Miniprotein binders against q9ydz1. Designs and how they scored, part 25

Target 1, 329 residues: q9ydz1
Amino acid sequence: MVQGLPGEFEDYLYRVIASLYRYAERLVVVDYPSSPTRRSIDLIVSLPGSRVVLIKAIYDASLISKKEVEELSAVANSLGVSAVIIAERMGREDLLTGVVYDRYGVNMVNLETFENFVSGREEVYVTRYKDIYTVSISSEKLREKRLEKGLSLGHLAYMLKTSRKSIYEYERGVMSPSVEKAEKLVDILGEEILEPIDILTSPRKPVSKRDFDKPEEALVGEKLLELGFKVSHAKRTVVDLVAGRSGEEGVGSRIMIVVKRSREGRERMMSRIMKGVKMGSILSSSLYAVVNREEKSLIKDIDYTKTIVKDVREFINDVSRGRVEENEE

## First folded at step 9 (miniprotein)

Design s10
Fold by ESMFold2-Fast, scan of step 9:
Structure s10 (fold): chain B 329 residues (1-329), chain A 95 residues (1-95)
Amino acid sequence: as target 1 above (329 residues)
Amino acid sequence: SPEELREAIERIYEAIMIVLEAFELEEQGRLEEAMEKWREAVRILEEVLKELEKVLPRIDSEEERKAVERVIEFLREAIELYLEFVEELEKQLGE
């Protein structure tokens, strides 16, 4: 039951949901925790081509902190899925259509840019890097076209009013030209040097964070790390721990785990489990509820056909025997 | 200090690895060896808890103090959980 008027955060979220329903094959709304500024993930969508994307949707991205974005990034990395922030503003600055922004290592775009990208209407070529806008170019095509036209590094540098080193670095892919330099490059070499940006990337961080709230999480997390999974702890979404592992020839396994949080009642934990079932389905992930003997008794009367209920010992034994793939949806 | 906290966390993960070894020994029916590993893990956690409780009053930074308090709470819960496993194994060995 809804009582009262919707807030400004709900209004923008509904706009994003309405837009995504036109393009997504599947969509799950993550409405936990209830506070939008403390929630790391708002939406999960499945796009054509089996692309799964974790989405943070907020009108003004300055209202979320590094902790929310870091959790979004870590969860996406551990599960091997994409992450993006959809927003209209960053404090006093409006996000420009056709530009990809960086927010703590996660790609951030406005809704119009996201729609144009996923629909195939307009490709994205511009990234905001620090205080400047740069254009994505193909280093290989740049070199190829330069050589086809008989231009040396020095000749092209002279035409662009830049250094030979800058052209060399463009061709190495370590530097991107400004909008002005890119326009001149296109005039000289043709638009084929432009490379569209894939805004839907999986954040690639080398280390999973060891910051578990519960000893059960720590034991399970360390066992999964030992077995070669990428593991992330979560506090700002439905589940407490996520794990993913790439198999041979790209076949992977995904596991999500719910553990009772501090000062959490039965109803709240059950709500998280039920929401976790929906998340597991769209992510093709096994969902475990790791509970003690007392907690296991409390949940026996509820149908958990998609939730695997184990205590810590049972979980560790099951994953040690390679049963994680058998329980994957 | 941040260095003392890092050392404490490293010792906690040492205890966790010992516990994972204890579970493996239990699966192999090596219950007496598993018990020795559980007692070693509990001893490590209790030592780390006492060290952090001693350091806590000397912490000037509120942010660092809260971080240490969170680790202390984790340690108390971990010790309680580990002692439950020890008690279960003691009952099995006493049969």
Scores: ipSAE 0.591, ipTM 0.874, lowest interface PAE 1.7, mean pLDDT 84

Design s11
Fold by ESMFold2-Fast, scan of step 9:
Structure s11 (fold): chain B 329 residues (1-329), chain A 95 residues (1-95)
Amino acid sequence: as target 1 above (329 residues)
Amino acid sequence: SPEELREAIERIYEAIRIILEAFELEEQGRLEEAMEKYREAVRRLEEVLKELEKVLPRIDSEEERKAVERVIEFLREAIELYLEFVEELEKQLGE
């Protein structure tokens, strides 16, 4: 069947949500923007061990573009949290259980793999990059077990029908074996050579990009960069700017900012602010609304205790003096 | 060209950093110095705007033209905002 059938996006999202409620300590649904293929983040979950994960959930990952995935990656990197894509297929190809796929530098797994990983039922050992499946092994344990069995690099290479150089590169951690070679390695040396993959790793660092829509965003973004924050501009989620940095003694600071978008009415901006409050809570992030001086008076009358309302100069002066407030739940 | 657009964007962010310096000076009560920084930033942005407006009619690619049009729109909004900062300081200094 086709992913784009009416209601199919909601059915899969609800299936993922139902699964996550069984394992997550906290869960927030990000339902903005309303179009699933234009939304970079669908869910935010807090897992045991204080692990926070940004999740993109879509049945067919071919229906999202590089733009959505890059924003997911950038937001996660700026906040110092994990990101993952949960999907069942990629165009004509079904995602295999037990395999981690790469989608623009973000780990992608099917729902069953995610459930098995977070529940501890099954470890993940196989990565798919481009068209190649490789098995995660411990280079150190591989060498240890080879030497324990009295095997030279050449002897093991002969048994695997490969080159000495390949065994050497496996033991250096430069190359990972195919599934076929890994099965033979396990037969000879034992399962102890296998190394489980943490599917909730941080996304690969994106190239730094200045892409701000409004002069207020550019001022705020540049000031936060000057102060040592990692900053990401967002167009495909609730907030417009996301920033994070490590504090002294390893304490991180997280800031999310809402700025009025072009042709955006007050009602739409307020809707984004209210949704941003929920995101800020699970992310332990301060939420700021950066508005003009005239708008500040009107917004202050509406539940500003969960949102810090500032004009541009007030915000910049406050952060310059080290005044960053944590979101309180 | 992509390289010319990159240079224009770099110049825009140089002006943005000057605005941030002006904010710091204004917070310190150094209003005359803040005013000079705001005026310098506006002047720089106006120069970039004029250059981009001059090349816009010569762009054959619709994709490149849209990219330059977005930067021009950003520049117009930035100049308007920063001129508001100048106007507010002019009122304070006029006392």
Scores: ipSAE 0.609, ipTM 0.884, lowest interface PAE 1.5, mean pLDDT 84

Design s12
Fold by ESMFold2-Fast, scan of step 9:
Structure s12 (fold): chain B 329 residues (1-329), chain A 95 residues (1-95)
Amino acid sequence: as target 1 above (329 residues)
Amino acid sequence: SPEELREAIERIYEAIRIVMEAFELEEQGRLEEAMEKYREAVRILEEVLKELEKVLPRIDSEYERKAVERVIEFLREAIELYLEFVEELEKQLGE
C-alpha cells in the first residue's frame, strides 16, 4: 500500500491507513512530495454522509512547520472540505485521547480519538489551546438548567468556588470552563450541558494568501478569483492551484491545476498529473494541466478524458464561458 | 521596504488586469487591440523591474533582499510570457 516509504514515517502512516479503511468509503494516498515532513496532505478520505476530509498524518507533529499546515488549511478551505492532523505527539508531549489540540488553526487529534469519533463510540468534549484545557459546553443549556434549578449566577458561582462574572461569561459563550469546573457543573446541572466537539470542521482561521510563483499561475488564479472562486496556491502537494466555488444547495465546482514547476522533468510532471487524477476523483474536482506547446509533447501520454490540457489563454477562455468539467465517480 | 514591495505587487496586478482585458479582446477577434494591451502590460512590468533592480543593491536585510529577488524573477518570467502572446498575435496578423 505504502511500500517504499521506510522507517517511522511509513509505519505510522500505514497504521493510520489501516485504521481508516475500517471507516472510510473511499481513501486516496497522497504520496507527493516523497518526503513526509515536506508534504501538506497525506490522505484524503470520504466518510459516510458525503464528508470529505484532508488528513495530515505524522507521528510527531513538531516535525511539520507552519507552511505545511497553512497549505493544508488553505486547500481545505478553497475546496470546502474538512481538514485534520492525526498525530501521537508534539515534541516531548504525548497527545491525550479525547482531547482536540490546535496546530496553527487546524484541529489535531491522536489516532484513537479519531477512531472513537468517526465510529460514534466516544464524543470529544475537551480542547487544548495554548497549554489550557477547557470543556465544550452549551451556553444555552447551561443557562436553562441553572434557571430550572432556581439558581442565581451568584449561587452557582459560590457552589463552583468561582466568580459571578465567570458564570456569566460561560453562559455568553465567551469563556469555557476548566475540566475541574466542568465536572462540578455536570454534578450540579447534569451532563446535558456538555456540547460535543465536531473534530472535522473547516479550518478555524481560513487562510487566503495569494502567492503565485509562476506568471501562468497568477493569470489563472486571478481569473478564478474574478469569477468568485476561492483560490489557493500549493507547493507541498500534487497540484499547483486549487479553486472552489459554492453552488446552490451546496453543489459547486472544484478545479485543480497542474503547472510545470521550475526545473521539473517530464517524469515528475507526469507523476503529479497521474496522482492529480486520483485526487480529483475523490474530491469531485476537474483536473487541468496548464501547459505551453512544448510541454504538450511532454505530457502526450496522459488520459485526456480525465485531464483537461490547455494553454493559459485557452484555460481562461474556457472558464470565462462557464465550462468546468465535472469529475465523475 | 515592505511598502515599496507592496506597491510593486499592486502594479504587477494592474498589469495582470490589462492582460485579462487583452484576452477578452482576443476572444472578440480584436487582435490589434489585444496586442496593444499586451504591450501596455509589458511596459508596466518593465518599469517595475527597472525600479526594483535599482533598489536591490541598497537592501541590507537578507529577508527583504530575497523577497525583492523573488519578485524580480516573477517579473522577468511574466515579461517573457506576455511578449510570447504578442509574437503569436503578430504571426496571426501577418497571415
Scores: ipSAE 0.377, ipTM 0.786, lowest interface PAE 3.7, mean pLDDT 84

Design s13
Fold by ESMFold2-Fast, scan of step 9:
Structure s13 (fold): chain B 329 residues (1-329), chain A 95 residues (1-95)
Amino acid sequence: as target 1 above (329 residues)
Amino acid sequence: SPEELREAIERIYEAIRIVIEAFELEEQGRLEEAMEKYREAVRILEEVLKELEKVLPRIDSEEEREAVERVIEFLREAIELYLEFVEELEKQLGE
């Protein structure tokens, strides 16, 4: 709920939102923190087939750092949901339609590519990694079609002006051909060798040291880790911790936690809780506020929140009993 | 050193696990045992705090100094929180 004319960053965000409304079942705007370059998540969208995606939307992806992307990645991994960056440019380079880029281990595409993928209009086959464009190929079908045509590794290598080792590595799935080589492969063996890319992946969080800011976060995080949850600390979004654990049929428990930040007033914490309620709804996540006894009396009587208010001991006792029980049978 | 900081962090998480055990004892009504574990955790954190405060003035790297200062701030807040748990149990046991 922006008032007046949006700025440059908000203009692009609204273009992305307008596009996503055509395809999403549900959409939540994450407007915290207020600075778009310091925010790890801008949008959460629910797509048909129960696919939930955390989205960072920024016109120029060079304006966000590794810290924002790593938090997006970690939160998505902990919750077992997908993450993607939607951008038009990376510094001086425009992102090409139909190409998936890598930004610190998270898939990055332009808006047109995202729309074409989620609408089913066009599949994506091209990845850019470390300044090299490669085409996604089915290693098994490549080998199958080569053998059907009676071609040896050496014969196909000759036709492509490459080495036998390169063809062998394509067929092992350890290397992908350039766009030029893939075009020649399709001419020789047919389009059936191409394998579409799923741009909506759940990224792996980086291995890091324990980096919780508050003692309550460390206690909660350690207990959730002991119970088999994947846990991530967050500084660049609405909540302070997220945790997820897979259950029967792939559905599991998701928990988000708000803890009072340093020098944070009640009004700011309440604002984060309100925004957290919206995030919890689309993520099918429980939302907890972990507060001390004095702080508990300030927020517990505000009935418009669907937030579970606990002190740290109450929270740990609750998850030890209630959350274990949720996944026992 | 980065190795000494890593050892300090491991000791901190040992104290955190002791506090989680104390919560379980407290829920079971084993209040005296819970209080003893809170005091043990505080003792560990106070030892780590004293060691880090002693080495802080000798750190030449700004990056390492900032990391140690962050851990010291965490330790002070954790000690304060755990001492509150001790005080609450002392009041209950004094009944």
Scores: ipSAE 0.659, ipTM 0.905, lowest interface PAE 1.2, mean pLDDT 84

Design s14
Fold by ESMFold2-Fast, scan of step 9:
Structure s14 (fold): chain B 329 residues (1-329), chain A 95 residues (1-95)
Amino acid sequence: as target 1 above (329 residues)
Amino acid sequence: SPEELREAIERIYEAIRIVLRAFELEEQGRLEEAMEKYREAVRILEEVLKELEKVLPRIDSEEERKEVERVIEFLREAIELYLEFVEELEKQLGE
């Protein structure tokens, strides 16, 4: 199997973009790094209701590794936004419409499922986990409807050809029925027992790992953690660090940081900063460039882009004094 | 050893917190105390670097070896950065 030609990856990404233009209030394309299989985030969209979602879009999800998905998850969690993978295949398996798949703790759906969900045309009720399909049900409604029909746990279990314990666990919300059992439950108790899945939920919290890249990143990251920010380190997108924390009334501060990468020229760093400005705008995040004294002179012309240029000591002193700037949008 | 690497990482973050304290001391104009903190952090990182360089040839796992090599590279860059902070303060103090 070949990875695919560059045009094939771009064609699917453009198909996803064209679809999202119909539903999104705002859309930003993240085209860095240039390799689609090394990129953790492809799109950021703002949906009605002030809902922001980070999207990885790839035709075959088997072509991305745990590293890309874990970074997508960590960035979304730190910023307090949603994340989703949009794909059509997972290796030899085609993704079914109406099914939410789990990919390293991030929800994965096909494009049709995403469109149907955001448009309100069709709800999603089915999840796939470790080769098993289960149906989302309301434990409270299941119990309520069972009691309304005068059925004991044992009677319902007998009708479903399952154990009394299985019905008990469904009603406790610790077990979800198979598609077959859910169909029988609906036949007996009605469709009201089904509970739609929100596919745009926050990813599962990844295990925090100390990731060493640059000394400046370690100093900045540790200081932000001390100040109560959730921090994630990034290598597979435009920015190197993202941080977020809840404000006094629940509205948080968001910070994104660009640090000069090894053997990176001014042109590449400037390109990342300009792309970071667009990301900051849709995420309502401050954007900082943490540079040494020499580099500060070389990128001085980006002041008009709302990028805050600091050396590491200036940055740490500023955030220690509560000097966190929020982007206008 | 995963435990040895974990202990090394803990000591690295101890040095990082010492450097953050040095930044606070510099902002307060306590330059000699700040310089002492930078030197303390450098000593810790140099000890960790020496220990990891000694262990590196004995690592059988390719994944673990690459992780240790990455940490060694980080340590060298961090030591260089902190020594630049020391040099700047020495010039400012006239020492």
Scores: ipSAE 0.676, ipTM 0.911, lowest interface PAE 1.1, mean pLDDT 85

Design s15
Fold by ESMFold2-Fast, scan of step 9:
Structure s15 (fold): chain B 329 residues (1-329), chain A 95 residues (1-95)
Amino acid sequence: as target 1 above (329 residues)
Amino acid sequence: SPEELREAIERIYEAIRIVLEAYELEEQGRLEEAMEKYREAVRILEEVLKELEKVLPRIDSEEERKYVERVIEFLREAIELYLEFVEELEKQLGE
């Protein structure tokens, strides 16, 4: 038995998918784990300009916890891709169109805002943090326009009915004005002071805590860290480890790894490997299955052109010598 | 104690780094040195396991106890794995 109302979660996910097909060059549905409130990633899309985005899609964002969002953030950061949460509600509050919300360091928008942004129809300027709405401004343009108008920090502060310190902090980029103050700033200095928000920026680096599941996973993760990869351990998606490193040309290398989880049957691991193939393709990532010697013989029937099968020792030796296979032609 | 747990975790990752050194020595054909490094890592992990098993019954927080139980299970599996590496090298050196 599924928990909650399956139709409610499925209906919204399909609505998001249908919308994204109009803008995405490629789209992969991540359906593991099966529980929508327990998986960190629902969709991966490739947008024009080689921009890849990890998407969590859920009607009510209050139904996911910090654990799901932190894993989404960590995976995106390690792979050097963008992350966003698409939702319509946060508990009893509806998300406003044109507003970017902060959910544990990840940008959250409603579907209409996402569509307007990726289509280029409307820019986003408003951020909601806790209970406060602020407007994104260019600190440099604000100072430039203030000086062009011959206004001191004190004069502008008086006109806005705020403190001189507030104007100073706006010009330093430390603080953003409220919607009310921003409207007055635009009236005085012009719309050129407004700075559009890129909702698809990489999420802030999460506070990392090492996880103790399998010794093989710990060895692989530690070796990749030694080699300069950004590494994230994952338990709320298809793969167990993701790693990324910037290359000489800036393109970098991406690695995804599946390891047998504690108390997991081989059939479930095989299912995750198959789903990982689709993820690897859209992320231009190598996919490794790191298995014990006995398990290596049992997964012999998989497509070796799409999955690199190694035991832990073989993997460590290969990656130490820069022998990482790219999942691209 | 949070300080004792932090120190235990740091020692676990020190042992993991020693195992990675053993892999490099083994790749170089320096099998006796590799075996000594695996044994050193096992010794560290066995000491940490013993310390955590003594502390476990004194943990009042269910969340912290659950975490320490998971670390203990990890340590047992890691020790078993590294001892398998030692056994394989002993077999190679005996031939």
Scores: ipSAE 0.457, ipTM 0.825, lowest interface PAE 2.6, mean pLDDT 84

Design s16
Fold by ESMFold2-Fast, scan of step 9:
Structure s16 (fold): chain B 329 residues (1-329), chain A 95 residues (1-95)
Amino acid sequence: as target 1 above (329 residues)
Amino acid sequence: SPEELREAIERIYEAIRIVLEAWELEEQGRLEEAMEKYREAVRILEEVLKELEKVLPRIDSEEERKWVERVIEFLREAIELYLEFVEELEKQLGE
């Protein structure tokens, strides 16, 4: 039976959206592609402190593959923004509140954990990697408190029933203790050794396999790479290319590009461009529609004040001369 | 093999960089040199296309096979596009 399945995905996404409206300064819903399991990004939010976050929201994270998460990660990394997956379960396992899970290098939390973190109600200290739970500690405070108590590395190791080397590696920040060892450390040294986790980090992964979709995308992507941009090709969201470059004083250039996809009609391309305008605004990104000469006829009704329309050569000439700027209304 | 596939990818991006160089030469009015660069890029892509078409029937992995089929389609589209650049320059240089 297929009855009720679309409503189940929509119900959870709506619940996440309703929660985010309470905390976000701005929120954009990314409703393309229409299938939730094929979409890499569901929401983009601007949080207090100028934090922009790309969000994948799905009740069961096992329903998305590495391809969706890899694109989420790559786009966030290229733009220099944060990424997170909000989910309630992973197959048959329910996500625990207060725990950060790793999903292909992207932080994954349940909705309650996300709400508690962004509201400041509760800090997060526990990470799960594979099947192991570890507790975030301050290496500096651990060492400080150990020395205040007059304990040697060996004495503390004996009390924890672990090796002297393990304590040394904890104090170097190379290793994190299990929940059991962390509880014992807190009992001996106090809770001040605990260090809260920032769940909203920018993913730092090398570029995966290059995607060969369109020759225009490849030319534009290579030119942006030559100019020092971080570039990602996208197949599972509104835009086809995303690029970002850090400025001297932390002011970066961000570029999003729409290229006509194979067998794509005018109406679908125009829809993607219009959705791209909303994304560009919240990301402070320039939006380009890169078209061939024949394709210019397809873009007659575009608002040129919000979308920069170029053919491939015009785009490359403009970007080579440093004419790329953030999109502004 | 994964090594043969990496070499194919490297050659494709070599051809793309040659096309970018050709555009720079066109801007400088060096049309004959630009045309030679486009032709060089096409030659490289045609060689890679022939190699991948020979390998395709011998790929056992369905995922790898589908990926190579996508690369072949990309190569056909890229060759067509770059040949259009050559034809445009030939018209400009003719009489």
Scores: ipSAE 0.437, ipTM 0.811, lowest interface PAE 2.7, mean pLDDT 83

Design s17
Fold by ESMFold2-Fast, scan of step 9:
Structure s17 (fold): chain B 329 residues (1-329), chain A 95 residues (1-95)
Amino acid sequence: as target 1 above (329 residues)
Amino acid sequence: SPEELREAIERIYEAIRIVLEAFYLEEQGRLEEAMEKYREAVRILEEVLKELEKVLPRIDSEEERKAVEEVIEFLREAIELYLEFVEELEKQLGE
């Protein structure tokens, strides 16, 4: 068995790609590592309005572990971009169109829901948590409409067959009503209380965990953290480190770094660098290769135009001076 | 114990920050001070490595054992890298 052969995983990925070409301004396929279940990111798309989204695409989301999703989330957070999982089922359950699911803190939708959302054809209002469907409402509009109709918290609670505390929490924005309660709220207060969900908002991010893959990665990561970057170590994608920092005057910096992995030959590292160039372009990110002194001349000869080649000391000294560069001149 | 492992990890990051200080000193041409910092970082990492190697046979959990083995591998690679930095500076200073 060879990884990356066409099958259920790749058939679905190609279906997602074909769909996204209709809506994306730019699209990059991340085909590393070759195994779909070990890969944290499958696609990067640029959508109208300068929205960049990291996408994990898999037919059955139960086949993704927490490791893949946490890396997707962490990378997106570090780069200041959105993340979403596109899937058709979760184990035995098919994902419903118009519903946003939570998968380890990342928004998950089926392909039809994603298309309807990005095309503006249909808004999304329903979130699923475990076995409960809840409806997105505007807390401010809910309170406004309740007061306009002269209803107390208790009176509205009685009408909905719920607690006064639940109405208070809806109006505070910390709780969303079930579909049943939301239908009753709309009947009483009108559709204006409904609030569309932005499926491309930032998902919940886990606390960064320190990795011990390579000493060069630890040195680079720690220095970037010291300089105020958000940093993520990556094991399940093309690059080994990603970093992002909001600049003053609204100018942000993004850095991606490839470090030679254990047992990795020059050809595999060069392949990752070339794929990293495509990712850097769509993410407006600098791409660095951190290599040994012996390797620097060899690698630089081949990919100089798109990749900044440094040893670890050179890299750290450059970023310490406030230098983040696309290319060496 | 989890407390001992947490302390070991903090010491590793202390050594990493010392190496970053050494890079700065080396860039400033303060080579003897840089070399002393590299040696200090190596000493810390060697102490941590020794402690983890003692603890490894006492770990019953396969998952925890694997995690400690990965940290030990990292420590060996880091020590080797930092010793290369020391050797380069020793060569420069001995000229």
Scores: ipSAE 0.648, ipTM 0.901, lowest interface PAE 1.4, mean pLDDT 84

Design s18
Fold by ESMFold2-Fast, scan of step 9:
Structure s18 (fold): chain B 329 residues (1-329), chain A 95 residues (1-95)
Amino acid sequence: as target 1 above (329 residues)
Amino acid sequence: SPEELREAIERIYEAIRIVLEAFEREEQGRLEEAMEKYREAVRILEEVLKELEKVLPRIDSEEERKAVEMVIEFLREAIELYLEFVEELEKQLGE
């Protein structure tokens, strides 16, 4: 093990990778950007049941900002895949095993919780929001069991030493009980009222922001939005844009786009393209490089990859034609 | 202000939509209409650029100043790109 901040980041990432190799059908390491605190996605895994998960892995989640997490969330939502943060600490606090935490709308768990969940060894029932721990319950089963035992909202509230309104809100799914109240509910109504949490659900939809660095990105992004794609701009990973759209037959289209970044040399762009090829493979996504005509010639001369090279107008015409063909039977 | 920046971004996306319309006209062989739309988009972006350049020296917030500088850089690159589209169409129309 290496000591110090760079070694600490690498050691934890490798520990997560070693764990995931036991459960993942496929795994891709996203090592761009090189700085782990500036990277939105560290790993992409394909789990049994065709579940694809974007993973941010960092020992202390306080070291990443809202910007990294929002990009993780947005990319996952656009591609129609899951996202999770795997961490051991949040600043001064250790993450408890069996608890799912919220970090800017993305589920965050420690590695042990993740392993227990994906292996089926232990389910997760506890959520932590700020300083409050609550237990996930089935509102429908709670109501059903209360009625089966002949208990009114008031009777159950009295037994729990809570308000009638609280029981009503539990049964509506608007409010979740504390650990103490949940233990009492289980004692009265049985364990069947507990509802396991799927830690790999899609993140909450972020507010759409039109924040593109290059005019080509803005044109491409706006066109894809017009065609019904969910589009996300990315600054903290291998690709610059991701887009996803559900098909008529339930099969979605996924597109990832690399655009030459400011002050970026050919070697760095080619490195991102090569990493993007691996990312596209696990995500079942098309990979496009959108370049000017001069750059297109240079890339074609050295590009032996599965990347589709287009200028901005060629790309827009291609996706426009694809939409027409999908709508024609 | 953040509101003025939001209004500028709204005008920028208006110009972007006009450029996408120009691409459609160009694909249809309607080159004169495409050129008019590119020129209209450039006009809008040049107006936004002038307004932001006037406001930039008066911005006290470093965060807000950086945001406006990023938008100005985007505007300069977009205007250059759209003018390249105009130049290419002018060459085609001059045949």
Scores: ipSAE 0.661, ipTM 0.903, lowest interface PAE 1.2, mean pLDDT 84

